VHH binders against Transcription initiation factor IIB (tfb). Designs and how they scored, part 10

Target 1, 335 residues: Transcription initiation factor IIB (tfb), of Methanocaldococcus jannaschii (q58192)
Amino acid sequence: SVDYNEPIIIKENGEIKVVKIGELIDKIIENSENIRREGILEIAKCKGIEVIAFNSNYKFKFMPVSEVSRHPVSEMFEIVVEGNKKVRVTRSHSVFTIRDNEVVPIRVDELKVGDILVLAKELPNIEEDIEIDKKFSKILGYIIAEGYYDDKKIVLSYDYNEKEFINETIDYFKSLNSDITIYSKDLNIQIEVKNKKIINLLKKLRVKNKRIPSIIFKSPYEIKKSFIDGIFNGKDAKVFVSKELAEDVIFLLLQIKENATINKKSINDIEVYEVRRITNIYTNRKLEKLINSDFIFLKIKEINKVEPTSGYAYDLTVPNAENFVAGFGGFVLHN

## First folded at step 24 (VHH)

Design aa4 (from y01 with A35G)
Fold by ESMFold2, fold request of step 26:
Structure aa4 (fold): chain B 335 residues (1-335), chain A 119 residues (1-119)
Amino acid sequence: as target 1 above (335 residues)
Amino acid sequence: EVQLVESGGGLVKPGGSLRLSCAASGFTFSRYMMGWFRQAPGKEREFVSAIDRTNSITYADSVKGRFTISRDNAKNSLYLQMNSLRAEDTAVYYCAAKQYYWEDTYDYWGQGTLVTVSS
């Protein structure tokens, strides 16, 4: 079973989003007409939700969830692998390792530092016909990462060194007949943009939540790539105050066949998350099935006993596949 | 090496027309905002017209309706069509370029071309 806060990418009613597994499952159980109780275990039927699971060809697909469950727990184990990717799971839960060139489950209580775990190298790239172009996608990423808007205006603030990007942003909004005001102060440039059509689109996409909109998770590769470039502002790394946005970004990076390392910091008692992009990922495996798989194989750096976030641990059932992807960095978990 | 070279100046009668050209080199022309300025004898240089990277145009009130600014990014050239010329338009006309929307001043200047409006 998995901790409350662990991120999981889901498909629900045609929309793709990253949610906390505990929040998802608690909502399903609490809204269920019939809850099956087996001792401390609460189980509910689940319809209309898909998660990412691998098939017999070692390829990830969205697959249906049939049931969800939760149970009280007093301890969890945090597994940290290379790149500081991490997941919190129960002692008896199984993750995946590789033995004799086969991907097999292994219990958490049998793990040791230095053992190899299976994680996602890439995720399914769902590409729908989307009416968002590359330029807007890049600006949208920047607005989500750095921007502000209200009913009247969009405000973008830039460091002086971002000069050409600022010009490109101004050019774009001018091409849409926007009212633009520029303020230059110290080492900062602020632009204010008035355009009702753009503001209405940002509201429709719920950009104020500072989360990656579903339309981006469903967009063509070039749109996803442009959005990510907007988030990172052309840099290799980005510091996020929102853990949820950082988690969204990690899953989106996997959809464009990139990866990342994570560095959690505390700056003046504020937790932040540094995400650093990795675009060259190589496997040291020679069997064709493993080379062609959607898997990356990473060594365990730490196994730490921790307390559960909510006092519960969570699980879900993916019929036939018996696995799903969750956790900060895309762990493959046995169900 | 950045160069702005004006041409097309000369003597013209009041009510006449002239077309100024500015040939630019040494920078990516399409990424710059371009402008015309002029300086009459004994006076400070004054703004005439500007055209930005998106072809958005501004004119000084004194030339509005008489002058037309344009640019040709393929030829790296800036133009000023000057119609209905008046004696007060007599000045050295300068081509100028700046890179960023928020800059108050222009980065590069030509040597100027003299326009004389006289009977």
Scores: ipSAE 0.343, ipTM 0.774, lowest interface PAE 2.7, mean pLDDT 89
Fold by ESMFold2, look of step 24:
Structure aa4 (fold): chain B 335 residues (1-335), chain A 119 residues (1-119)
Amino acid sequence: as target 1 above (335 residues)
Amino acid sequence: EVQLVESGGGLVKPGGSLRLSCAASGFTFSRYMMGWFRQAPGKEREFVSAIDRTNSITYADSVKGRFTISRDNAKNSLYLQMNSLRAEDTAVYYCAAKQYYWEDTYDYWGQGTLVTVSS
């Protein structure tokens, strides 16, 4: 079972989004007319939701969830692997390791620092043909990462050293016949853009939530790549105040066959997350199935006892696959 | 290495026309905002017209409707078509380039070309 706050990418009613597993499952259970109970376990049937799971070819696909469950718990374990990817799970929950060239489940209470875990190297890409161009997707990334908007204007703030990116942003909005005001103070450039059509689109995409919109998760590779370039502003690392946005970005990077390391920092008593893009080629295996898999194999750095977020632990059933991807960095979890 | 070279100036009667050219080299022309300025004897240099990297155009009030600025990024060239010329248009005309939208200062300047409007 998995902690309340653990991120999971889902498909629901044609939309792809990253949610907290506990929030998802609590809502399903609390809205269910029929709750099945097996001891302390509360179980509800689930329809219309897919999660990412691997198949017999070691490839990830969206697969339907048949049931969700929760149970009370008094302790959780945080597993931290290479790159500072992490997940909180119960002692008896199984994750995946490799034994004799086979991907096999292993219980959390059997894990040791230095053991190898199976995580996602890449996730399914290009689910639907969605109308959005590369230029808009890049600007959307800028807005989500650095911007603000209200009913009247979009406000973007840039470091003075980002001069060409500022010019490119101004070019784009001028091409859309926007009213642009530029303020320069010290080492900061602020751009105010008035364009009601763009503001209405940002509202429809719910950009104020500072989350990656579903249309980006469903977009072609080139569009995803352009959006990521906007988030990172041409750099290989980005500091996020929002853990949820950092989690979204990690899942999106996996869709474009990139990966990242995570560095949690405290800046002026504010917790932030530095995400640094990397390429990950981890092919120390001879078996063709493992070489061609969607898996990366990472060593455990830490195993820490922690308190559950909600007092519950959460799980879901993926028929036939009996696994799903969740956690900060894309852990493969057994169900 | 950076060069802006104006040409096309000369003597013209009131009501006449001239076309100024500015050949640019040593920088990525399409990434720069371009402008024309002029300086009459004993006067401060004044703005005439500008065209940015998206072809958005600004004119000084004194030249609107008479002057037309254009650019050709393939030829790294800036132009100023000057029609209905007046004695007050007599000046040395300068080609200028700046890189960033928010800066008031132009980075590069040409040597100037003299336009004399006289009967």
Scores: ipSAE 0.442, ipTM 0.811, lowest interface PAE 1.8, mean pLDDT 89
Fold by ESMFold2, fold request of step 26:
Structure aa4 (fold): chain B 335 residues (1-335), chain A 119 residues (1-119)
Amino acid sequence: as target 1 above (335 residues)
Amino acid sequence: EVQLVESGGGLVKPGGSLRLSCAASGFTFSRYMMGWFRQAPGKEREFVSAIDRTNSITYADSVKGRFTISRDNAKNSLYLQMNSLRAEDTAVYYCAAKQYYWEDTYDYWGQGTLVTVSS
């Protein structure tokens, strides 16, 4: 079972988003008319939700969830692998390792530092026809990472070394007949953009939540890539104050066949997450099925006992596949 | 080396027309905002017209309706069509370029071309 706060990418009602597994499952159980109990385990049927799971070809797909469950818990274990990817799970929960060139489950209480775990190398890239173009997608990424808006204006702040990107941003908003004001102070350039139609679009996309909108998770590769380039602003690394946004970015990177390392820091007594992009992933596995798989194989760096976030641990049933992807970095978890 | 070379100046009677050109080299022309300035004898240099990288145009009040600025990015050239010329338009006209929207000053200047409007 998995901790309340662990991120999971889901498909629900045509929307793709990253949610907390505990929030999702608690909602389903509280709204269910038919809760089955098996000892301390509460189980509810689930309809209309898909998660990412691997198939017999070692490829990830969105697959339907048939049931969700939760049970009381007093302890959790945080597993940290190479690249500082992490997940919090119960002692008895199974994750995946590789043995004799096969991907097989292994219980958390059987793990030790140095063991190899299976994580996602890439995730399914759903591509739908999207109304936004590459230029707006890049600016949208920047707004989510650095910007502010209210009912009247959009405010973007840039370091003075980002001069050509600032020019390109101004060009774009001018092409949309926007009212633009530019301020330059203390090696910082701030632009204010008044455009009611764009502000209404940002509201529809719920950009104030500082999360990646569903339309980006469903967009063509080039739109996703442009959005990510806006988040990172041409740099290899980005510092996030929001763990949730960092988690969103990790899942999106996997959709575009990139990866990242994570460095948790404290800056001015604020916990932040530095995400550093990795674009060239190599495996030393020799079997063709493993080489062509959607998996990356990472060594455990730490196993730490931690307190559960809620009174419960959570799980999903994915029929036939018996696995799902969750956690900060895309862990493969047995169900 | 950045170069801005104006041409097309000359002597014209009041009410006449001239077309100024500015040939640019040594920088990515399409990335620059371009402008025309002029300086009459004994006076300070003054703004005439500007065209930015999106073809958004500004004119000084004294030339609106009479002057037309344009650019041709394929030819790396800036133009100023001057119609209904007046004696007060007599000046040396300068081509100028700047790179960034928030800058108040232009980075590069041409040598100027003389326009004389007289009877």
Scores: ipSAE 0.350, ipTM 0.780, lowest interface PAE 2.6, mean pLDDT 89
Fold by ESMFold2, fold request of step 26:
Order: structure tokens, then C-alpha cells, then sequence
Structure aa4 (fold): chain B 335 residues (1-335), chain A 119 residues (1-119)
């Protein structure tokens, strides 16, 4: 079972989004007409929701969820692996390890620092036709990461070190016949863009939520890549105040076959998350059977006892697969 | 190293035409805003025309309708077609380049080419 706050990427009503597993499951249980109870477990049937799970070929796919469950707990364990990827799970929950050249489940209470865990190397890259081009997706990423808009204008602020990207942004909005005002003071450049059509599109995409829009998770590779380039502004690392946005970015990176390290920091007494795109290879751990799998094998750095967020732990059933992907960094969890 | 080399200047009668060229090297030409400036004898340098990296064009009032600026990014070249020339157009014409929209100062300058309009 998994902690309330653990991120999970889902497909629901044609949308792809990252949610907190506890919020999702609590909502399903509270809205259910018939709750089945098995001891302390509350169980509800689930329709219309897919999660990511691996199949018999060790490839990740969106797969339907048949049931969700929750139960009271008094303790959780936080597992931290290479790259500072982490997940909070119950002591009796199983994750996946390598034993005798095979991928097998192992209980959390049997894990030790230095053990190898199976995580997602990549996630399914579904691609739908969309009306967003590469240039707009890059600007959209920047707006979500750094920008502001209201009913009248979009405001983007930069420091002088971002000069070419500022020029590109101005070029783009000029090509759309936008009313642009540029303010330059000391080490900062601010542009204000007035364009009602663009503002209406940002509202439709719910950009004010500062989350990755579903249309991006469903977009072609080149659109995803351009969006990420906008988020990172051409750099290999980005600091996020929002944990949820950082989690979104991690899952999107996996869709484009990239990975990242995560570093929790304090800047001016504010807790932030630095996501750094991976620049070295963790892939020297290979098995004959798994050479074409979607798996990456990472060592455990820490196992810490922690308090549950909600007093409950959460789980879901994926028929025939018996696994799902969740957690900050894409852990493979047994169900 | 950045180089801007003007050519095409010369002596022309009033009402005549000249075409100035500026060959650029040492930078990514398509990423720069380009301009023409001129300096008449005894006067300060003045703006003539500019074309930015989206081909948006500005002219000084004194040359509007008579001069046409253009750029060819494939040839790294800037042009100024000057028609209906007047004696007051006599000046050294300079090619200039700047990189950023918010800057007023041009970063790079050519050596200039002399245009003389005289009977």
C-alpha cells in the first residue's frame, strides 16, 4: 500500500494527469454505492481509470483499474534510491528487485540499503493529433514555469542571462500580431503581451493551475520535448516551488525517454525541488531477458520510517498485471 | 570575428538611384537586427532604416518612400535601395548590427561607404 501523497499518472475521461493516489482513491470510495470490506480493508470497484503497469513483455502500458482500496496504518517507510527518487509504502507492500537474473517482488520490510530496485526507465508515449505547434509548446512551458496571465495580458519575466530566449519569445508573439511592451530594468527584462486569442487558449488549457496540461502528456514527442525545453529554459536543471509540478515534469521526462535526479533544497527559507536531467548512465545493469524492457535498476540509498499523511494507505488492482507505477521518480509497485 | 563590409557607394546625380550592400560574417546573421545609419559632413550620425529578425522594418521620415531596406539571410547580406536621391542624402552610410530588441545601441559597425549626390 502507498501513502496518500504519492503521485500516480492516470488516464481518466480521455485526460492524462498526475494525481495524488490517496485523493483519487478516497474520492472513488466516497462516491461508491457498494463498499466491500475485508477486515480493515475498504474496497470499491473502479471503472474508467487506467494506470501504468508493465505487461508480460516488460513494457509499460496504460491498463484498467478494477478495484481500489484503503486501510488504516500507523507507519510508512520512505525508500530513497539513486537519483533521490522516492516513494512511501507500507512495510508489507512489495516492490520489485532482481534475483537470479529475474525480476521478482520483494517486501519492503526485507529491503536493505544497497539492494537493487526496478523502476521505470520510460513511460508510454501516446501521441494524438493536437493543435499546438513546437514554438507555442515551448512558450507554454515557460509560462507554466515562470509566467503570469490575466484576462488582458501575459507577463513573462527574465533575467539578462536568458537573452536569446527572450528574443525568441518576442519573435513568436510578433508573428501572431500581438501588442508587446518591453520593460528593462537593471538585470531584469519583463515583456507584456496582449493577445486575446492566446489568453483564451491558456484559459482553456487551465494554465493557471501551474500543472502540465493533459494535451502535453498526449502530444507527439517533438511537442513534449519543446515543452520541456521551455520549462528548463535550455538548462539541464530547474528549481520548482511546486512539488506537484516537479512530479509532473518527472513523468513527462520519462515519456520522452529521459530521466532526472531530484534534490530537495531550501532557498530563502522556502522548500524547493531541483530537478536535474540525467547526464550519466545508470544502464550498465542489464539482463538478457530484460535488455529490451522499460526498466531501470537503481540502488537503495535510504530506508526511513515515516508517518502516514492521512492515517490510511492506498492500493489499486490492475487485473493480470499485478503492478502499477507510482511515486516520485516512477517506482514499480506490486499489487 | 565580426565583420560588416559596405559597398555600392559612389557619385550619383539628383533623382538617381544607388543600391548599397553590407556583407556580414562572424555571427548568426538571422539572429540580428540590422540597420543603416549615415553621417553627412559636419553632422552627427543619424538613423536611416532598420530591419529586425522577423523582417519588421522602420524608416526615418526623411527617407520613407524613397529607400527600401532588405536582407538575405542565406547570403548574410543587408541591402539599401536608394531611389530619388537628393543632395541632402550625401553622407557616409554605415551598416550596423545589434542582437537584442531592448537595446538602443548597435554592437557592430561597418567602415562606411560614401554616397555623394551632386550635379
Amino acid sequence: as target 1 above (335 residues)
Amino acid sequence: EVQLVESGGGLVKPGGSLRLSCAASGFTFSRYMMGWFRQAPGKEREFVSAIDRTNSITYADSVKGRFTISRDNAKNSLYLQMNSLRAEDTAVYYCAAKQYYWEDTYDYWGQGTLVTVSS
Scores: ipSAE 0.321, ipTM 0.729, lowest interface PAE 2.4, mean pLDDT 88

## First folded at step 25 (VHH)

Design bb3 (from bb1 with S30D)
Fold by OpenDDE, fold request of step 26:
Structure bb3 (fold): chain B 335 residues (1-335), chain A 119 residues (1-119)
Amino acid sequence: as target 1 above (335 residues)
Amino acid sequence: EVQLVESGGGLVKPGGSLRLSCAASGFTFDRYMMGWFRQAPGKEREFVSAIDRTNSITYADSVKGRFTISRDNAKNSLYLQMNSLRAEDTAVYYCAAKQYYWESEYDYWGQGTLVTVSS
């Protein structure tokens, strides 16, 4: 079973979202009219939700969830692998490792520091025509990362040294005949933009602050890439105050076949997450199936006993796959 | 070396027209917003008109409807078409370049060209 806060990417009603597994399953169970109880286990049928799972060819695809479950739990184990990707799971839960050149399940209580775990190298890239151009996508990425909007204005914050990006942003909005106000204070530049058309577009796209909108996850590759460029603003690393946004970004990167490391830091007593894009993927084995797989193989750095977030552990039933991708960094978990 | 060289100034009668040119060199012209300023004798330099990288244009109220600013990036040139000239338009006209919108000062200045409007 999986801890409440573990992120999972789902497809629901054609929309792709990153959600907390506990939030998802609690919602399903609480709204279910037919809950089955098996001992301490609460089980509900699920329809219309898909998760990412690998098939016999070691390729990821969206697969339907048939059931969800939760049970009380008193302890969790946090597994930390290279790149500081991590997941919290129960002692008896299985993850995946490599043995005899095959991907095989292994129980958490059998794991040791130094063992190799299988994670996602890339995620399915769904592409639909969403009528968003590259320029807007990039700006949107930046808005989500460093800005906010309301009914009246868009506000973007820059470091004073990011002059070229600031110019790019201003040029973009000017080209759209926007009302722009620029504030310079200390080492920060703030741009306020009034443009009803753009604001309406943001609303139409259901853009929320500090989350990647679902529409981006199903956008064309070039749009995703541009969006990511906006988020990172030309840098290889970005610091996020929102853990959720960091999680979103990691998943989006995986869709465009990019990986990242995560570093948790404290800045001015605020917990932040630094996501660093990496271009080099280190593979330990050169077997055909593994080489062609959607997997990355990472070494366990730490295994820590931790308290559960909600007091419950959660599971999904994924028929015909018996696995799903979840966790902070794209862990492959046994169902 | 950065250079802005104004030309086209001269003597003109009230109601007349004049076209100023500014030739830029030594910097990436299309990355700068450009502006015209003027300074009359005994007065402070004042803003006349500006055109940014997106070809957004601003005019001083005193010249609206009479002056037209334009740029040709291929020629690294800035222009000011001045129509319906008035005695009050007499000044040294300067072209200037600014790279960043939020900066208060222009980065580069020309030497100026004299425009005299007199009967």
Scores: ipSAE 0.650, ipTM 0.867, lowest interface PAE 0.7, mean pLDDT 91
Fold by ESMFold2, fold request of step 26:
Structure bb3 (fold): chain B 335 residues (1-335), chain A 119 residues (1-119)
Amino acid sequence: as target 1 above (335 residues)
Amino acid sequence: EVQLVESGGGLVKPGGSLRLSCAASGFTFDRYMMGWFRQAPGKEREFVSAIDRTNSITYADSVKGRFTISRDNAKNSLYLQMNSLRAEDTAVYYCAAKQYYWESEYDYWGQGTLVTVSS
């Protein structure tokens, strides 16, 4: 079972989004007309939700969830692997390791520092025809990373060294007949953009501050890449105050076949998350099925006892695959 | 080497018209905001009109409705159509260019062209 706050990428009603597994499952159980109980387990049927799971060819696909469950818990274990990817799971829950060139489940209470775990190397890239171009997607990435919007305006903050990008952003919004106010002080430039049509478009697309919108998760590769370029501004690393945004970014990077390391830092007593894009640095396995798989194999660095977030642990049933991807960094979990 | 060369100034009667031109070279013209400024004898230079990279236009209140700024990016040229001229429009008119929206100062200036409005 998995902690409340663990991120999971889902497909629901044509939307692709990252949610907290506990929030998702609590909602399903609380809205269910029939709850089945097996000891301390509360179980509800689930329709219309898909998660990412691997098949017998070691390839990830979206697959339907048949049931969700939760149970009370008093302790959790945080597993930290290479690259500082993390997941919080119960003692008896199974994750995946490799043994004799086969991917097999292993219980958390059997794990030791130095053991190998299976994580996602890449995720399915479902591409829909979207009427959103590269220029808008790059600006949207910058809004999500460095700005915000509300019912009235979009606010963007820039480092003074980003001169031509600032000009291009202003040109773009001017071409859309926007009311623009520029505030310049020292080495910082702030732009306020008022435009009802753009604000209504962002609402229609269900864009939320500090979150990657569904339209990006289901966009063509070129649009995803342009959005990421907006977030990272041409750099290999980005510091996020929002853990949820950092988690979203990791899932999006996996969709474009990139990977990342995570460094938790404290800046002025505020915890932040540095996501650094990397090429894969792990040795490939020699068996062709493993080489061609969607898996990356990472060593455990730490196993720490921690408190559950909600007092419950959560799980999903994926009928044929019996696994799903969740956690900060894309862990493969047995169900 | 950046050059801005104004032309079209001269003597006109009150109520008359003139068209000023500014030929630009030495920079990527469509990446710059362009402006007209003027300086009357013994006075400080003052803003007249500006047109930015997207053809968005501003005018000083004193010339609004009488002057029209335009640009032709293919010809690297800036224009000022001056109608209903008044004696207080008498000044040396300068073409100016700047690169960034947030900067208040213009980077490049022409030598100016004299406009004299007198009966």
Scores: ipSAE 0.328, ipTM 0.747, lowest interface PAE 2.6, mean pLDDT 89
Fold by ESMFold2, fold request of step 26:
Structure bb3 (fold): chain B 335 residues (1-335), chain A 119 residues (1-119)
Amino acid sequence: as target 1 above (335 residues)
Amino acid sequence: EVQLVESGGGLVKPGGSLRLSCAASGFTFDRYMMGWFRQAPGKEREFVSAIDRTNSITYADSVKGRFTISRDNAKNSLYLQMNSLRAEDTAVYYCAAKQYYWESEYDYWGQGTLVTVSS
């Protein structure tokens, strides 16, 4: 079972988003007309939700969830692997390791520092035709990471050294017949953009939540890549105040066959997350099935006892696959 | 080396027309905003017209409806079509280029071409 706050990428009603597993399952259980109980376990049928799970070819696919469950818990274990990817799970829950060139489950209480775990190297890249072009996608990433808007205007602030990106932004909004005002002071460039149509689009995409919109998770590779480039503003690392946005970015990176390391910091007594992109994915190549798999094999750095976020632990059933991807960095968890 | 070279100046009678050209080299032309300025003898240099990277155009009030600015990015050239010329249009006309929307000063200037409007 998995902690309340653990991120999981889902497909629901044709939309792709990253949610907290506990929030998802609590909602399903609370809205269910028929809850089955097995001891302390509350179980509800689940319809219309898919999660990412691996198949017998060691490839990840979206697969339907048949049931969700929760149970009270008094302790959790936080597993930290290379790259500071992490997940909180119960003592008796199984994750995946490799033994004799086979990917097999192993219980959390049997793990030790130095053991190898199976995580996602890449995730399924669903690509739909969309109305967002590469230029807007890049600007959208920047707005989500650094900008703000209200009912009247979009405001973007840039460091003076970002000159060509600022010009490109102005060019784009001018092409959309926007009213643009530019302020320049003390090595800072601020642009204000008035365009009701674009502001309404940002509202529909829920950009104020500072989360990656579903349309981006479903977009062509080049659109996803441009969005990420906007988030990172041409750099290889970005600091996020929002853990949820950092988690979204990690899942999106996996869709474009990139990865990241995570560095948790404290700035002015606020926890922040530095995400550093990795474009070269290196793996230990032994067996062709493993070399060609969607898996990366990472060493455990820490195993820490922690308190559950909500007093409950959560799980879901993926028929036939008996696994799913969740956690900060894309852990593979046994049902 | 960046160069801006104006041509097309000369003597015209009031009501006449001239077309000025500016050949640009040494920079990525389509990334620059381009402008025309003029300076009459004993006067301060004044803005005439500008065209930005998206072909958005600005004219000074004194030339609106009479002058037309254009650019050809394939030829790295800027143009100013001057119609209904008046004695007050007599000046040395300068081609100028700047890279960034928020900067007030132009980075590069030509040597100018003389336009004389007289009977």
Scores: ipSAE 0.329, ipTM 0.777, lowest interface PAE 3.0, mean pLDDT 89
Fold by OpenDDE, look of step 25:
Structure bb3 (fold): chain B 335 residues (1-335), chain A 119 residues (1-119)
Amino acid sequence: as target 1 above (335 residues)
Amino acid sequence: EVQLVESGGGLVKPGGSLRLSCAASGFTFDRYMMGWFRQAPGKEREFVSAIDRTNSITYADSVKGRFTISRDNAKNSLYLQMNSLRAEDTAVYYCAAKQYYWESEYDYWGQGTLVTVSS
């Protein structure tokens, strides 16, 4: 079972989004008319929700969830692997490792520091035609990362050294005949934009601050890439104050076949997450199937006993796969 | 080496027309906002017109409706069509380039070309 706060990427009603697994399952159970109870376990049938799971060829795809469950728990274990990806799971829950050249489940209580775990190297990249162009996508990425908007204006904040990107931003909004005001203070440049059309578009897209809009997860590769470029401002690393945004970004990166490392830091007594984009090189050529898989293989750095976030542990049933991708960084978990 | 070279200046009668050209080299022309300035004898240099990277155009009030700024990125050239010239338009005209919108100063300047409007 998985902790309440573990992020999971789902497809619901044609939309792809990242949610907390506990929030998802609690909602389903609480709204279910037919809850099955097996001891302390509460089980509800689920329809219309898909998660990412791997098949016999070690490829990821969206697969339907048939049931969800939760049960009370008093303890969990946090597993931290290389790159500082982490997931919280119960003692008896299974993750995946490599034994005898095969991917096999292993119980958390059997794990040791130094063991290899299977995580996602890449996620299914769904691409639909959307009404977002490449330029807007990049700007949108930056708005999500470093900006905000209300009914009247869009505000974007820049470092003084981001000159070219600032110019690009100004060019974009000028091309749309926007009212632009630029403020310079110390080492910061702030751009205020008044454009009702763009603001309405942001609302239509249900853009929330510090979250990746669902439409981006199903956009064409070039749009996703441009969006990411906006978030990172063309750099390989970005610091996020929002853990949720960092989680979203990591999943999006995986959709475009990029991986990342995560470093938790404290800046001015604020917890922040540095996400660094990386290209992984696989050296183990002995196992062709593993090499051609959608998996990345990372060593466990730490296993820590922790308290559950909500006092409950959560599970999904994925028929025919018996696995799903969840956690901070794309862990493959047994159902 | 960065160069801005103005041409097309000369003597013209009131009501006449001139076309100024500025040839740019040594920098990425299409990434710069371009502008025309002028300095009359005994006066400070003043803004005439600008065209930015998006082809947005601004004019000084004194030349609005009479002057037209344009650019050709393929030729790395800036132009100023001056119509209905007046005596008060007499000045040295300068071509200038600015890289960043929020900066107050232009990065590069030409040597200027003299325009004299006299009867």
Scores: ipSAE 0.603, ipTM 0.874, lowest interface PAE 0.8, mean pLDDT 91

